VH-VL binders against q96il0. Designs and how they scored, part 358

Target 1, 167 residues: q96il0
Amino acid sequence: APERGAERRDTAPSGVSRFCPPRKSCHDWIGPPDKYSNLRPVHFYIPENESPLEQKLRKLRQETQEWNQQFWANQNLTFSKEKEEFIHSRLKTKGLGLRTESGQKATLNAEEMADFYKEFLSKNFQKHMYYNRDWYKRNFAITFFMGKVALERIWNKLKQKQKKRSN

## First folded at step 14 (VH-VL)

Design Zd30 (framework fv_ebrasodebart)
Fold by OpenDDE, second read of step 15:
Parts: sequence; structure tokens; C-alpha cells
Structure Zd30 (fold): chain C 167 residues (1-167), chain A 120 residues (1-120), chain B 108 residues (1-108)
Amino acid sequence: as target 1 above (167 residues)
Amino acid sequence: QIQLVQSGAEVKKPGASVKVSCKASGYTFTEYYISWVRQAPGQGLEWMGWISAYESYPNYAQKLQGRVTMTTDTSTSTAYMELRSLRSDDTAVYYCARDQSYLPRGHDYWGQGTLVTVSS
Amino acid sequence: QAVLTQPPSVSVSPGQTASITCSGDKLGDRFAYWYQQKPGQSPVLVMYEDSERPSGIPERFSASNSGNTATLTISGTQAMDEADYYCQAWRSSTAYVVFGGGTKLTVL
């Protein structure tokens, strides 16, 4: 009995960009687009004297980035899979093979593909709404903490100037 | 009030399968992920995996790959965890827990736990 | 697999401050979460995002993060605080949840 090859269930692509910035960088680095999400990852700089607020901001930004990477990596994978299934199903219904007489991959016309896109968007509408809502929440939080960090830095600079004037 | 209510205790033989349910209430089920965590008697917490409440995008712990399946039913706001090829070392209390995003974050709400006993 | 390391046990007298540490690789890059578990009960979230306290958790509970070490602090420890405490973090490489080994807090 031929051992039915265990269908490698496509493990969710670990959306972790392998991009490593130079160790001596004092700035945030932007990597190349991730192969799954097509999003450019950012490597956040860690200052030597990072405050608790700066750390929280950094962690929030990092988490938000990873959330976004995972969402789009999964969405792109799902889209590609469903698109392929749709094409195969439609070709089969038409009595067409997966390849043309010239050996090229058979494709559907733009009108038929428009139906797929409409169905896909409709099916994923709620998911996209949740994504958008969470995207706004996260970015508002990030912006809020950016403001706090900016104020903290100003305050610390003022304190240092006062201390230098008193000595 | 947010609640996660799990199915009752199970006794299984080695090699059998168990399916535990987790019914969610008090929140929009599709907005959150569900994680499964188990705890063997006298042991610590072990994460098993998570699943989206909207999309079938499970992520399983490597140790359980091939043996575990997580699913959701949005119509009943219920998450399911199936563990196959049960062994004695699978004897544990199994918990479902709510996660707050597409990333596994802190678990703010937990089920009451389901005891699964694997005995000959 | 990167494991979060906790002391297996901590003992304190009533009214004293208990400190439970959790150490792990890259914990400084991720938020830490803390859970309390009493015998026969489900875990309860007591701290989230390193230092945030859920509603209903007493003010005597606090947490901090320094480098790759998270610390749960219980000031004025009470007999009711006797429980197992677990730290938790998220692993970016695999999107896994990781728990510490747990710390048994005993109030003597």
C-alpha cells in the first residue's frame, strides 16, 4: 500500500524577517520586503539608556509590526490558495485542462477573475474591518506614547540644563 | 460578563482521541483568538496553540504537531481542540483562553478547565 | 526552545514584599504577562504588558521589566496571595506563547 505522503500542512509562515541590521547602528533600519507579507520590516534601535516609556513604545511598535506582518502574510497565502482553487474549479467546469495546448498554464479572463475578487472581498470583509479597527487602535496608542516619550525627553533636557547652571 | 465554558471531564484509553469544547460569551467571538493551554498534574502551564475565531489559521506547538487540531464555530461561538493518539502523558487539565489580537498576547479570560485522563 | 526561567519557590512573611523574577532571551523585546493560579482553579491574569494591572487586581501587585528579566512584586503580602505564579511572553520567531516554569509563593 503506497504510504500516502503526509500532506505537509502549510505551517503559518513565521513572518519574522531575517533582516539583521549592522550591530553598530544607532538608528532604525528598514529591511527589504518580506516574501510572504510584502511588507518592509523595521528593526528598531535600542538606546543604551532606554527609559521605561521608551521601552514600552518600542515594544508596542515591534508588536504592531509583527501583527501586521502576520496578518498580511496569512492574507496573501489565503488569497493565493483560494485564487488557485477558483481557477482550477472554473477550468474544470469549462472542460478545460490546467494547461493550454501550448503547455502554458491555463488562465481565466478578467471578467471571471473579477467574480473571484468580489467573492473574496465579500468573504473577508469582516476580517478587514477588524484589521482596520485594530490598526487604528494600535497606531493611536503608538502616537500617544510617542508624545509621552517626547515630553519625557524635553523634561530630562531641562533638568540637565538646570543642574549645569547650578554647578 | 465575558465567560469561557468548557466541556466536562473525559476519560480515554491510550491511542484514542479527545475533543474539548470551549463556548465563549459576553464578547464578539470573531474579534479574538483562542489559545489552548494544558497543565499536567503538579506541573506548569504548557501552551498548545492558538486559533483565529474568524479564520482557520491555527498555530500549534511543535510538540503537538500532527496530533492536535483546533477549530471554531462562529455560529455557536465555540472553539474546539482535538487531540489524537492519546498517551498517558497527555493526562492534564486543558484550558481555553482568550487572546486579544492576531498575536498571542496575555490571556485575560480563561475557561474552567477540562480534565482529560488517559488510562489503560 | 527559549524557556522563561522562574525560581521554583519564594517564601515571605505576612506584610513583607515578595519578588518573583522571570528571565528569558529577548524578554526585553516583548511584553511580559503574569498569572496567579490557586490550587484547583484556572489561572488569573494579574499583570499585563510588563507593568499594567487588570481591573480587580489589588494595587499591592506591581510588575517591572529590566533587560531580559521581568519581576512581579507583591507589597504587603497577604495569606490569600499564596499561589503559583507564572510569567508568560510571546515568541516572535514562531508566534508561540511561552510560559515560565512557575513559582510557588508561600506566605509563612
Scores: ipSAE 0.711, ipTM 0.879, lowest interface PAE 0.7, mean pLDDT 89
Fold by ESMFold2-Fast, scan of step 14:
Structure Zd30 (fold): chain C 167 residues (1-167), chain A 120 residues (1-120), chain B 108 residues (1-108)
Amino acid sequence: as target 1 above (167 residues)
Amino acid sequence: QIQLVQSGAEVKKPGASVKVSCKASGYTFTEYYISWVRQAPGQGLEWMGWISAYESYPNYAQKLQGRVTMTTDTSTSTAYMELRSLRSDDTAVYYCARDQSYLPRGHDYWGQGTLVTVSS
Amino acid sequence: QAVLTQPPSVSVSPGQTASITCSGDKLGDRFAYWYQQKPGQSPVLVMYEDSERPSGIPERFSASNSGNTATLTISGTQAMDEADYYCQAWRSSTAYVVFGGGTKLTVL
């Protein structure tokens, strides 16, 4: 059964067919940019003999990707909302309507929009610092588990090499 | 020591609003999401949504979208949950709980709960 | 609708092994979490990230998660373990949290 929360529109509404690789996938593959975050999702390959450690790494990488996509989707939504509010406020202050005579959305010039960008960047500075902190921590954890997986694979190769030499 | 301390019990009439607070202490507030979870008498746990201390947009359960607002005040390490247009089936114990923003380890610390009774 | 299914109740004798299941589509691709709740108390995290045990939780608690089913196992069950148990998973790219319906564990 599909998720029935606030239903997120897929990047492609019937979308799975657009993301299928042309051959049997034995590797991770990258999809098109997400509608909201504008980031490309990575679909992780699941090996037939995945170890518990490999499974943990895959789940951690998947969770980190979803966290990153959620952050940027929310950031983009915040930017769009505040931009619209800024434009509306400035047009109201000038005594102008929200639409031109042709029915198009009224806009501000580049100089006026520069004020918005400066305010937005300043206002969101601390948020971006915390995002970077969490991004570093998440990548440290992923790197740590990648190291554990690499050591497990080396150990398994060593054990297999010893067995073949003994036989 | 780590604590989440919630505001006291509330009795509200149908149609009113309630705002529950959750004051965190003993940890770095901005490193954790705060989830709100409610439990009607004799029923199971129902997730209402969660909010990051530094992220501006909370994630709400669809059933409550439009009636619930979650906010945080980083200067006081306090999370808030406001539920509007109260109905009798909103009678429940409301919990806040934390989960790490960089490695979700589950909700390891919970507030004591706030009983909200909606009756006329 | 609930996306995680638990049996409503499980009964065991003291000293026996209790097994509580939590089923959901592709649950094994997500981390599962388990909570214990005693009457009048807040829930307590007893297992996280499928099989990890928090500090202070007895070693008799263990868990697994594969395919569509996560399982909480309590070996040598004690009277103090009598409680409601809830599974939880994170189910979507939007960080939607889901709880199971809960299982009442009776130790008799």
Scores: ipSAE 0.636, ipTM 0.833, lowest interface PAE 1.2, mean pLDDT 83

Design Zd31 (framework fv_ebrasodebart)
Fold by ESMFold2-Fast, scan of step 14:
Structure Zd31 (fold): chain C 167 residues (1-167), chain A 120 residues (1-120), chain B 108 residues (1-108)
Amino acid sequence: as target 1 above (167 residues)
Amino acid sequence: QIQLVQSGAEVKKPGASVKVSCKASGYTFTEYWISWVRQAPGQGLEWMGWISAYESYTNYAQKLQGRVTMTTDTSTSTAYMELRSLRSDDTAVYYCARDQSYLPRGHDYWGQGTLVTVSS
Amino acid sequence: QAVLTQPPSVSVSPGQTASITCSGDKLGDRFAYWYQQKPGQSPVLVMYEDSERPSGIPERFSASNSGNTATLTISGTQAMDEADYYCQAWSSSTAYVVFGGGTKLTVL
């Protein structure tokens, strides 16, 4: 059976959602936050005269975006799951129900939640440190290629102007 | 000299588990991810998953989720792949291969392969 | 869809140019990689990031990637180039690695 023309496929916590930009976009498009990572994806515009260097930069940026979304989708799921488990465990220890008298989810005060945040951060310290290292290195690579693309564009403009002046 | 050295061949019965090791040397272990790729006799390459040296990233092929576990030991620069609930169609040569964590360079160094035979 | 399609076999005469294709939806938006595997040996990376050649790989190897198709080209093919060739890319929906089914290159 056909759909309205909307197509979307969700996957596991390590997956990322896809979105469709306008068909004839002349610029990069920023989509809504991904369901799992909460990061806004960028859909890159492809110029008709894209150079090999520009193509490499675009692919590197796209791959880095997916790498980043995958990391945060997994981290957000892990945080939410462990937070829920911590709250349930502490409420049981206090002999309290899982819901308030008003029917809302029972929660802990800020002082009690501080224990969870400390445990989560300590447990994930090494993982976040290496994520930051790799994020920095990937952004250095992107910046390097952005510089090369900028120099290529300057050189092409300079060549065109030089030819005009010599004719 | 950059090397990935894998553990030796294994013969297992259906339902058993196998754990293959991949010892890295000659480079900074923590700057590379390790992919595991298998190849059944006469068949092509099948990706199983990858793991970062600090286990910050671990991603498994959907077909193998629930049966495979990848780990690392940074003190020995060794990656491990454990496959559980073995079936006869898990018979394959299992490879480890490195790829840079921060740059797309492809799998430039591969282990020698470990033949795992699953038979009754 | 996480599938890369390669022809099962390609045959060339010595000195002829061999072309091995790898097709996948929006493959040209991803980096393609190529591996050479000889019988009983581990794969060897022969091309990376679409068209880059690793140190030690002969200049007769080149590659491209555009649209839905990546192509490995071997100019002046030699008997030593006879092997199975696999393309690789990241899937379009995730950072999963996918391999093509492989192409057996025969030099006769």
Scores: ipSAE 0.577, ipTM 0.798, lowest interface PAE 1.5, mean pLDDT 83

Design Zd32 (framework fv_ebrasodebart)
Fold by ESMFold2-Fast, scan of step 14:
Structure Zd32 (fold): chain C 167 residues (1-167), chain A 120 residues (1-120), chain B 108 residues (1-108)
Amino acid sequence: as target 1 above (167 residues)
Amino acid sequence: QIQLVQSGAEVKKPGASVKVSCKASGYTFTEYHISWVRQAPGQGLEWMGWISAYESYTNYAQKLQGRVTMTTDTSTSTAYMELRSLRSDDTAVYYCARDQSYLPRGHDYWGQGTLVTVSS
Amino acid sequence: QAVLTQPPSVSVSPGQTASITCSGDKLGDRFAYWYQQKPGQSPVLVMYEDSERPSGIPERFSASNSGNTATLTISGTQAMDEADYYCQAWRSSTAYVVFGGGTKLTVL
C-alpha cells in the first residue's frame, strides 16, 4: 500500500489477515477465516525451482483468492449496514423502539425482517449472477493452467529420462 | 473492432461536478471491468477506480472516496465516471480502459481521453 | 506516495538495449504490466502478466518480474520507442491498481 503507516480501521475491508505460516513450511497453508469475508486464506508454498508456468498458476490462484475475499468482505459489510439501517428506519416509523419483555436492543420480528431479506436478495440478484459467472470462469482458467503444469511436468520427466539414457 | 469512445472536453468551475462517459463497442461489455485513470498536465497516471460493467461492484481509490461515483448502462454499453466538488488540481485528462473481469490481462484498450479543466 | 518506483528517465542510443525497472515490496509475487505512452496519446499495453506480449507488440519487447523488481527490456531500441513507460500491478490488500511514476525513454 502507498499508506504503509496507515492504521487499520474497525470496518476496513481492504486489509488482509496478518496470518503468518510456519517459516519452513514445505506445503500450502490454510489460515483462519478472514474477519470480514469469513473465507479461509491459502498461503502458497513457493518451490526453489518454480517454473514460469507454475509461477503464473500460483499468481492466478493468489489473485483469484484476493478477488473472492474482497467481494465477500464488501458484500458482508453492505448486508450488515443495510440491515441495521432497515431496522432503525422501521422502528422509527413505528414510534415504539423497545422490546417489551427484555428492555434490550429493539429488533424486528421474523415477518418484518422477511421484507428486508427479499429486498436485499432482489437488489443484489444481478450482482451475484455476474459474480458466479466470473467465479466459474476463474476456476476454468485455473483448471486449464493446472493441466498445462501437469503436461509440463510429464514432458520434463520424459525429457530427463531421455537425457539420462544418453548420458 | 474493439473501441472505447469518450465524451468531449469539459470546462468547470471549482465546486462543480463533471460526468464523463465511455461508450464501448466490438466486444461483450459485461465481461470486462472499466477502470478510470487520470493524468494531470505533465504528470503520471493515477488510478481512480474500476467498475464491473454490470454496475453492481465498484472499487475506488482511497483519496477519491466520497467524491467519485462510477456507473454503467449495459443497454448502451456505456460506463460513466462522475467527480464532484471539483478543485483546480482535478484538472487532468481522464481515461477509461478495459480489463477482463475474470482474468486480469491488463488494460488492453483505452479511450481517447477527456480533458477536464477546472478554473475560475 | 506511489508503491511502485521507476527511474524518471533512461537514455539509450539507437540499436542499444534499454532497461526500465519498477520496484515494489514483493512485486515479484504479483503480476506486473507495462504501458507505453507517447505525447498526446492514450497509453498502450506493451507487456502483461509479467512477460507476455499483446498481439502487435514487437518481439524486441520483453519483461521479467522477480523479488522486488520488474524490468521492461527493449532490445535494438528504435526512435519510435521514445515514450513514457509506466509499470502497473494489482495490490492484494485493496484489490486496487497501482501505477509507477513513469520513466521517460529518450533515444538519442
Scores: ipSAE 0.581, ipTM 0.804, lowest interface PAE 1.4, mean pLDDT 82

Design Zd33 (framework fv_ebrasodebart)
Fold by ESMFold2-Fast, scan of step 14:
Structure Zd33 (fold): chain C 167 residues (1-167), chain A 120 residues (1-120), chain B 108 residues (1-108)
Amino acid sequence: as target 1 above (167 residues)
Amino acid sequence: QIQLVQSGAEVKKPGASVKVSCKASGYTFTEYYISWVRQAPGQGLEWMGYISAYESYTNYAQKLQGRVTMTTDTSTSTAYMELRSLRSDDTAVYYCARDQSYLPRGHDYWGQGTLVTVSS
Amino acid sequence: QAVLTQPPSVSVSPGQTASITCSGDKLGDRFAYWYQQKPGQSPVLVMYEDSERPSGIPERFSASNSGNTATLTISGTQAMDEADYYCQAWRSSTAYVVFGGGTKLTVL
């Protein structure tokens, strides 16, 4: 794995690990999965001579990543909360305790859990459909600006070649 | 013509709730977020939260978490903001404003504002 | 973070250049937006995505954003530009909107 990231750990009191890109990195790099969204963040390299258009593309990509992470963090928390509430409700209905003899959390069988998954997916269908639409539109915008940056780089190289030839 | 038209002024007693509406027209409602921003008399702009048309992405200001609820009705292109447990310091003009959901263009159109007065 | 700090007031003579600053930790890594508000009116977007000007906004308005500071610049300031100006950005880790405290621009 080519991932080059040194995690810095806050040793007291929470033991929180912090994530930073390697010093003198010349490329984007991918970090470990986020605690809540379970998505890997991308840390973007900032060139010393970043053009205004390159800066705009970087900011757009960073904003889109944050939007995406926040959506999935919220969805994962909602899913976990509703799943736990569903399990507790069904166990209460059966007259069962919340813990097994081994101290594990009591669970429902696959058939019973299928009811929850079906309900959750149905309930969130419209939300996910519009999330996907917005996700595609955001990526279209990013692709558009990537194209503009590529054209800027080509133009700059052609301009450089013209200057060399005119000398 | 792009318009955001808000409901009329309201006077409420402390502890009451208020629900402000914002009816959008002249654009594709589902392609924009609606932000709610309030302004106390003589004070600056304070962001309260925003909501997407189908509630795919909704976020509230931490200070108001638990007291505010934002909803939409896509069939009428209307956004709503409900604020509960009103206190005198909630007296403000409440604005709705749109922002694109897929390209950050800023709040380019604003409602006319709704004055909510909380007095005993 | 990310409190956005603006000077409460800026005064300028007609025809002079007004500069209004907005400071926040790593603000230059985010898009900045600027709004104009006149008494009794709704805010009007005057600059977006750091330096882009909406259709209908005079070319005397310009803006920049780098490091920790975004700046709104009004060249050849006119009496009609007298208003409150607010900067806005998104916070880096939460996708929340934050407004600056506002700057009253007086043209005298």
Scores: ipSAE 0.593, ipTM 0.809, lowest interface PAE 1.3, mean pLDDT 83

Design Zd34 (framework fv_ebrasodebart)
Fold by ESMFold2-Fast, scan of step 14:
Structure Zd34 (fold): chain C 167 residues (1-167), chain A 120 residues (1-120), chain B 108 residues (1-108)
Amino acid sequence: as target 1 above (167 residues)
Amino acid sequence: QIQLVQSGAEVKKPGASVKVSCKASGYTFTEYWISWVRQAPGQGLEWMGYISAYESYTNYAQKLQGRVTMTTDTSTSTAYMELRSLRSDDTAVYYCARDQSYLPRGHDYWGQGTLVTVSS
Amino acid sequence: QAVLTQPPSVSVSPGQTASITCSGDKLGDRFAYWYQQKPGQSPVLVMYEDSERPSGIPERFSASNSGNTATLTISGTQAMDEADYYCQAWRSSTAYVVFGGGTKLTVL
């Protein structure tokens, strides 16, 4: 018979324990922050007898979340890469090493980093502006379909109540 | 009247680069992404990447990363796709197609296609 | 790396119902799209967001998407429907477009 075997540990991408909703939950739930985008994923509940409209809303919300996560994962990667290149270049110009005496990555102070942040924000301003436009448009569409689903649910409850009273 | 009009056929030597244009008209250019899709003779559709107006969002197929560059000129409502270090297996018809940037509506309008032939 | 699998060919007689399948892991959790391509022509969108028809596409075209399989159904198939059909989806993990290998529909 198998005894006490090797321990199994589920770990989230952030290094935290796997997040699970309560077993009886009938609602969406929020997971731990993604390692790359730093955004918390939403796990969508699938109701019994999901209507076509409910399915469309769920797929639209899922697609929007993935679009958002991919944008920020790429943006964060670009930021980290360019920041590291800037720091390395500045340290080399000053004749300093890449690591501190403690073995940690050498960094520039806040005043020295101001030039990098200003350049990065300026370079990416237009990209972020149009991302925000599309983000608002996507959320408007989601809100619109949420309204349609709410109306459908109200109508279905009214019809069901009428039918039960007639029987 | 919505149209995507592509540049004409190209014949290139291996190692050369090709740049295909796609001029959009009849709609608000900034509200749609342009996908590039190629089709080798007798083969299926292969997605290459997409680009948004002002290049606010760009994504390339992993197989083509480092060889392909997509750009837009919003003032002329034109998208461009440049493929470098051409090989014989890059011989294909290259299509541009639009898809809505804020909803997953599918590629509802396509350019007429541009035949790119890579031969010695 | 995930692929969408279609049968390479489907044959039907005029007036019969043609069914073209597209299979992929958890495809039913994504929107599926269908394109028609005739020789020497650009693809034409015939179905979008699983089951929606673009204006100008005949009512005999319908589609569904559930589980791992999306299906394009052409009722009362006509000779003019003879073409290559491609499914397409967005892949969630990389936010890119994936096409199926295509199905040649022959009407005999």
Scores: ipSAE 0.538, ipTM 0.790, lowest interface PAE 1.6, mean pLDDT 83

Design Zd35 (framework fv_ebrasodebart)
Fold by ESMFold2-Fast, scan of step 14:
Structure Zd35 (fold): chain C 167 residues (1-167), chain A 120 residues (1-120), chain B 108 residues (1-108)
Amino acid sequence: as target 1 above (167 residues)
Amino acid sequence: QIQLVQSGAEVKKPGASVKVSCKASGYTFTEYYISWVRQAPGQGLEWMGYISAHESYTNYAQKLQGRVTMTTDTSTSTAYMELRSLRSDDTAVYYCARDQSYLPRGHDYWGQGTLVTVSS
Amino acid sequence: QAVLTQPPSVSVSPGQTASITCSGDKLGDRFAYWYQQKPGQSPVLVMYEDSERPSGIPERFSASNSGNTATLTISGTQAMDEADYYCQAWRSSTAYVVFGGGTKLTVL
């Protein structure tokens, strides 16, 4: 079968999945969800006549995406690790093994997990608050540069019209 | 006045651990990352990792993964870098430097550096 | 194994233009930063986000970044500009920082 770049995912040494885009597209492209962050990456199309301001916006959007993916990849890994540790501790306290008679991983019911979810959310509250602050600030910066790009495009159209009228 | 002030020079034996501190002042600590960068004698700058002030975003250089731990104390606006299982080739000046957490402006302020010598 | 390659040394006469390059795969798709380091001192940020200059850095410093190469340009180079210069970028495949190997600028 033909090997498709978009269908390939590799695990990086840092534990973050590597995403391979399909054959070069003429548009921004949205990939499949990352294994660790659960977010869909955006691959930005680079036009041949990109202005310096457009380049700055694209670079800022790319770095914001990577920042966002890294945050959620780390958060999801932390959640999974602490959840497993909690389950193992509770099963040990009950004198139970880590697997059921069917060979499946032993689990706790919703009532038993409620304490874990509450504790996890509480101790991560401040981290999520600062994440939200930085997320809004980053989006404000992106919106600001989008506005500058829009003004640049309007001015260039006006400049072209003026040139044609002068000739 | 914005300042990053690091702890004093350390002399360690191979296999020991070292913990360097970096105390920030003159700015809102929680709005910046702290990067740790080292420089062996006569060599270039080597990035070790960075940590957000609230510890939500941390990334370490691959070659140091498993040996380095970065932490912060927001109550004292201090960042820490601990390097374990020290080797002779860990002898270097260790710098802390800040960068904005929400906009990558580059490392605009640096600590004075901490010389860590690893010798038997 | 991401590498930013700089020439190890560049020499220029006082008053002439110095050019220091930094090369890496698709570096022009990332922001580049430049640092100046004098003997026994901490690095100083001299250029950020490809071509922006921090307050306090002389106008004779400029920079560009396109394709695979970022360039720091010092016009009318002065003896005080003699230092080691390092480029830096953020890597797109992972959220990490990478420095170039450094260039020793000699003014003579």
Scores: ipSAE 0.620, ipTM 0.827, lowest interface PAE 1.3, mean pLDDT 83
Fold by OpenDDE, second read of step 15:
Structure Zd35 (fold): chain C 167 residues (1-167), chain A 120 residues (1-120), chain B 108 residues (1-108)
Amino acid sequence: as target 1 above (167 residues)
Amino acid sequence: QIQLVQSGAEVKKPGASVKVSCKASGYTFTEYYISWVRQAPGQGLEWMGYISAHESYTNYAQKLQGRVTMTTDTSTSTAYMELRSLRSDDTAVYYCARDQSYLPRGHDYWGQGTLVTVSS
Amino acid sequence: QAVLTQPPSVSVSPGQTASITCSGDKLGDRFAYWYQQKPGQSPVLVMYEDSERPSGIPERFSASNSGNTATLTISGTQAMDEADYYCQAWRSSTAYVVFGGGTKLTVL
């Protein structure tokens, strides 16, 4: 009995972009699009005197970015897999091979593919709703902490000016 | 009140499978992930994996790849963890825990634990 | 795999301050979580997101993060605080949850 090769479920490699900004950078860097998510990663600058609020903001931003990277990487892989399965199934039903007589990969027409997209969107509708909801929550939190950090910076600048006037 | 209630203790033979359930209540089940963590006798906590409420996203610890399957039933707000090809070293208390994100975060609520004993 | 490292045990006298450290590669880039586990019980979240305290956790519990080290501090340690404590974080490369080895806190 031929050992059915365990289909290695290609777990989306958690493609942390290997993009490393220069060590002497004092600003955030944007990397090239990730090959799985197609999202551009941001490398966040870490100030030498990072406040607890700044650190929290940075960690929230980083976490949100990674959340997006993982979500879209997985979604794109799922999409690609299901698309290929759909194409193969339809070609088989039509009695067509996976390759044309010219040796090119057989494709479906736009109308047939429209059915796939509709089905895929319908199937993933709830997933996208939850994603969108969580996206808004995360960005709201980030924006809130951005405001806090801005206020903290203003306050610290005012204190420093007062101290310089008193000396 | 938020609660996670797990199934009862299991005794299995080597090579068998076990399926542990975790019923969630007191919150919207579909808004959270469920993680599974095990603890061997006298040992620390070991993360096994997590699942989204829609079963559309799972992540399993590398050590358990191919042996573990996590599922959810949204109609009953129940998470399931199946571990196959059981070994003696799989003897542990298994916990389900709530996670608040698509990414692993802190586990704010835990089940009471399920003892799984693997003995010849 | 980057492991979170904790001391295996910490001893403190009643009323004194206990400190439990958790060190790991790139822990400074991630939130740390802390759990208390008493014998025969499930873990309980005592600190989240480095320094936030869940409702119902006493004020004597605090946590901080400095570089790649997270610290749980218990001021005015009581006999009831005797337990195993675990730190937790996650890894960006795998999105795995990682626990520390645990620290047994003994109140002498």
Scores: ipSAE 0.551, ipTM 0.815, lowest interface PAE 1.0, mean pLDDT 88

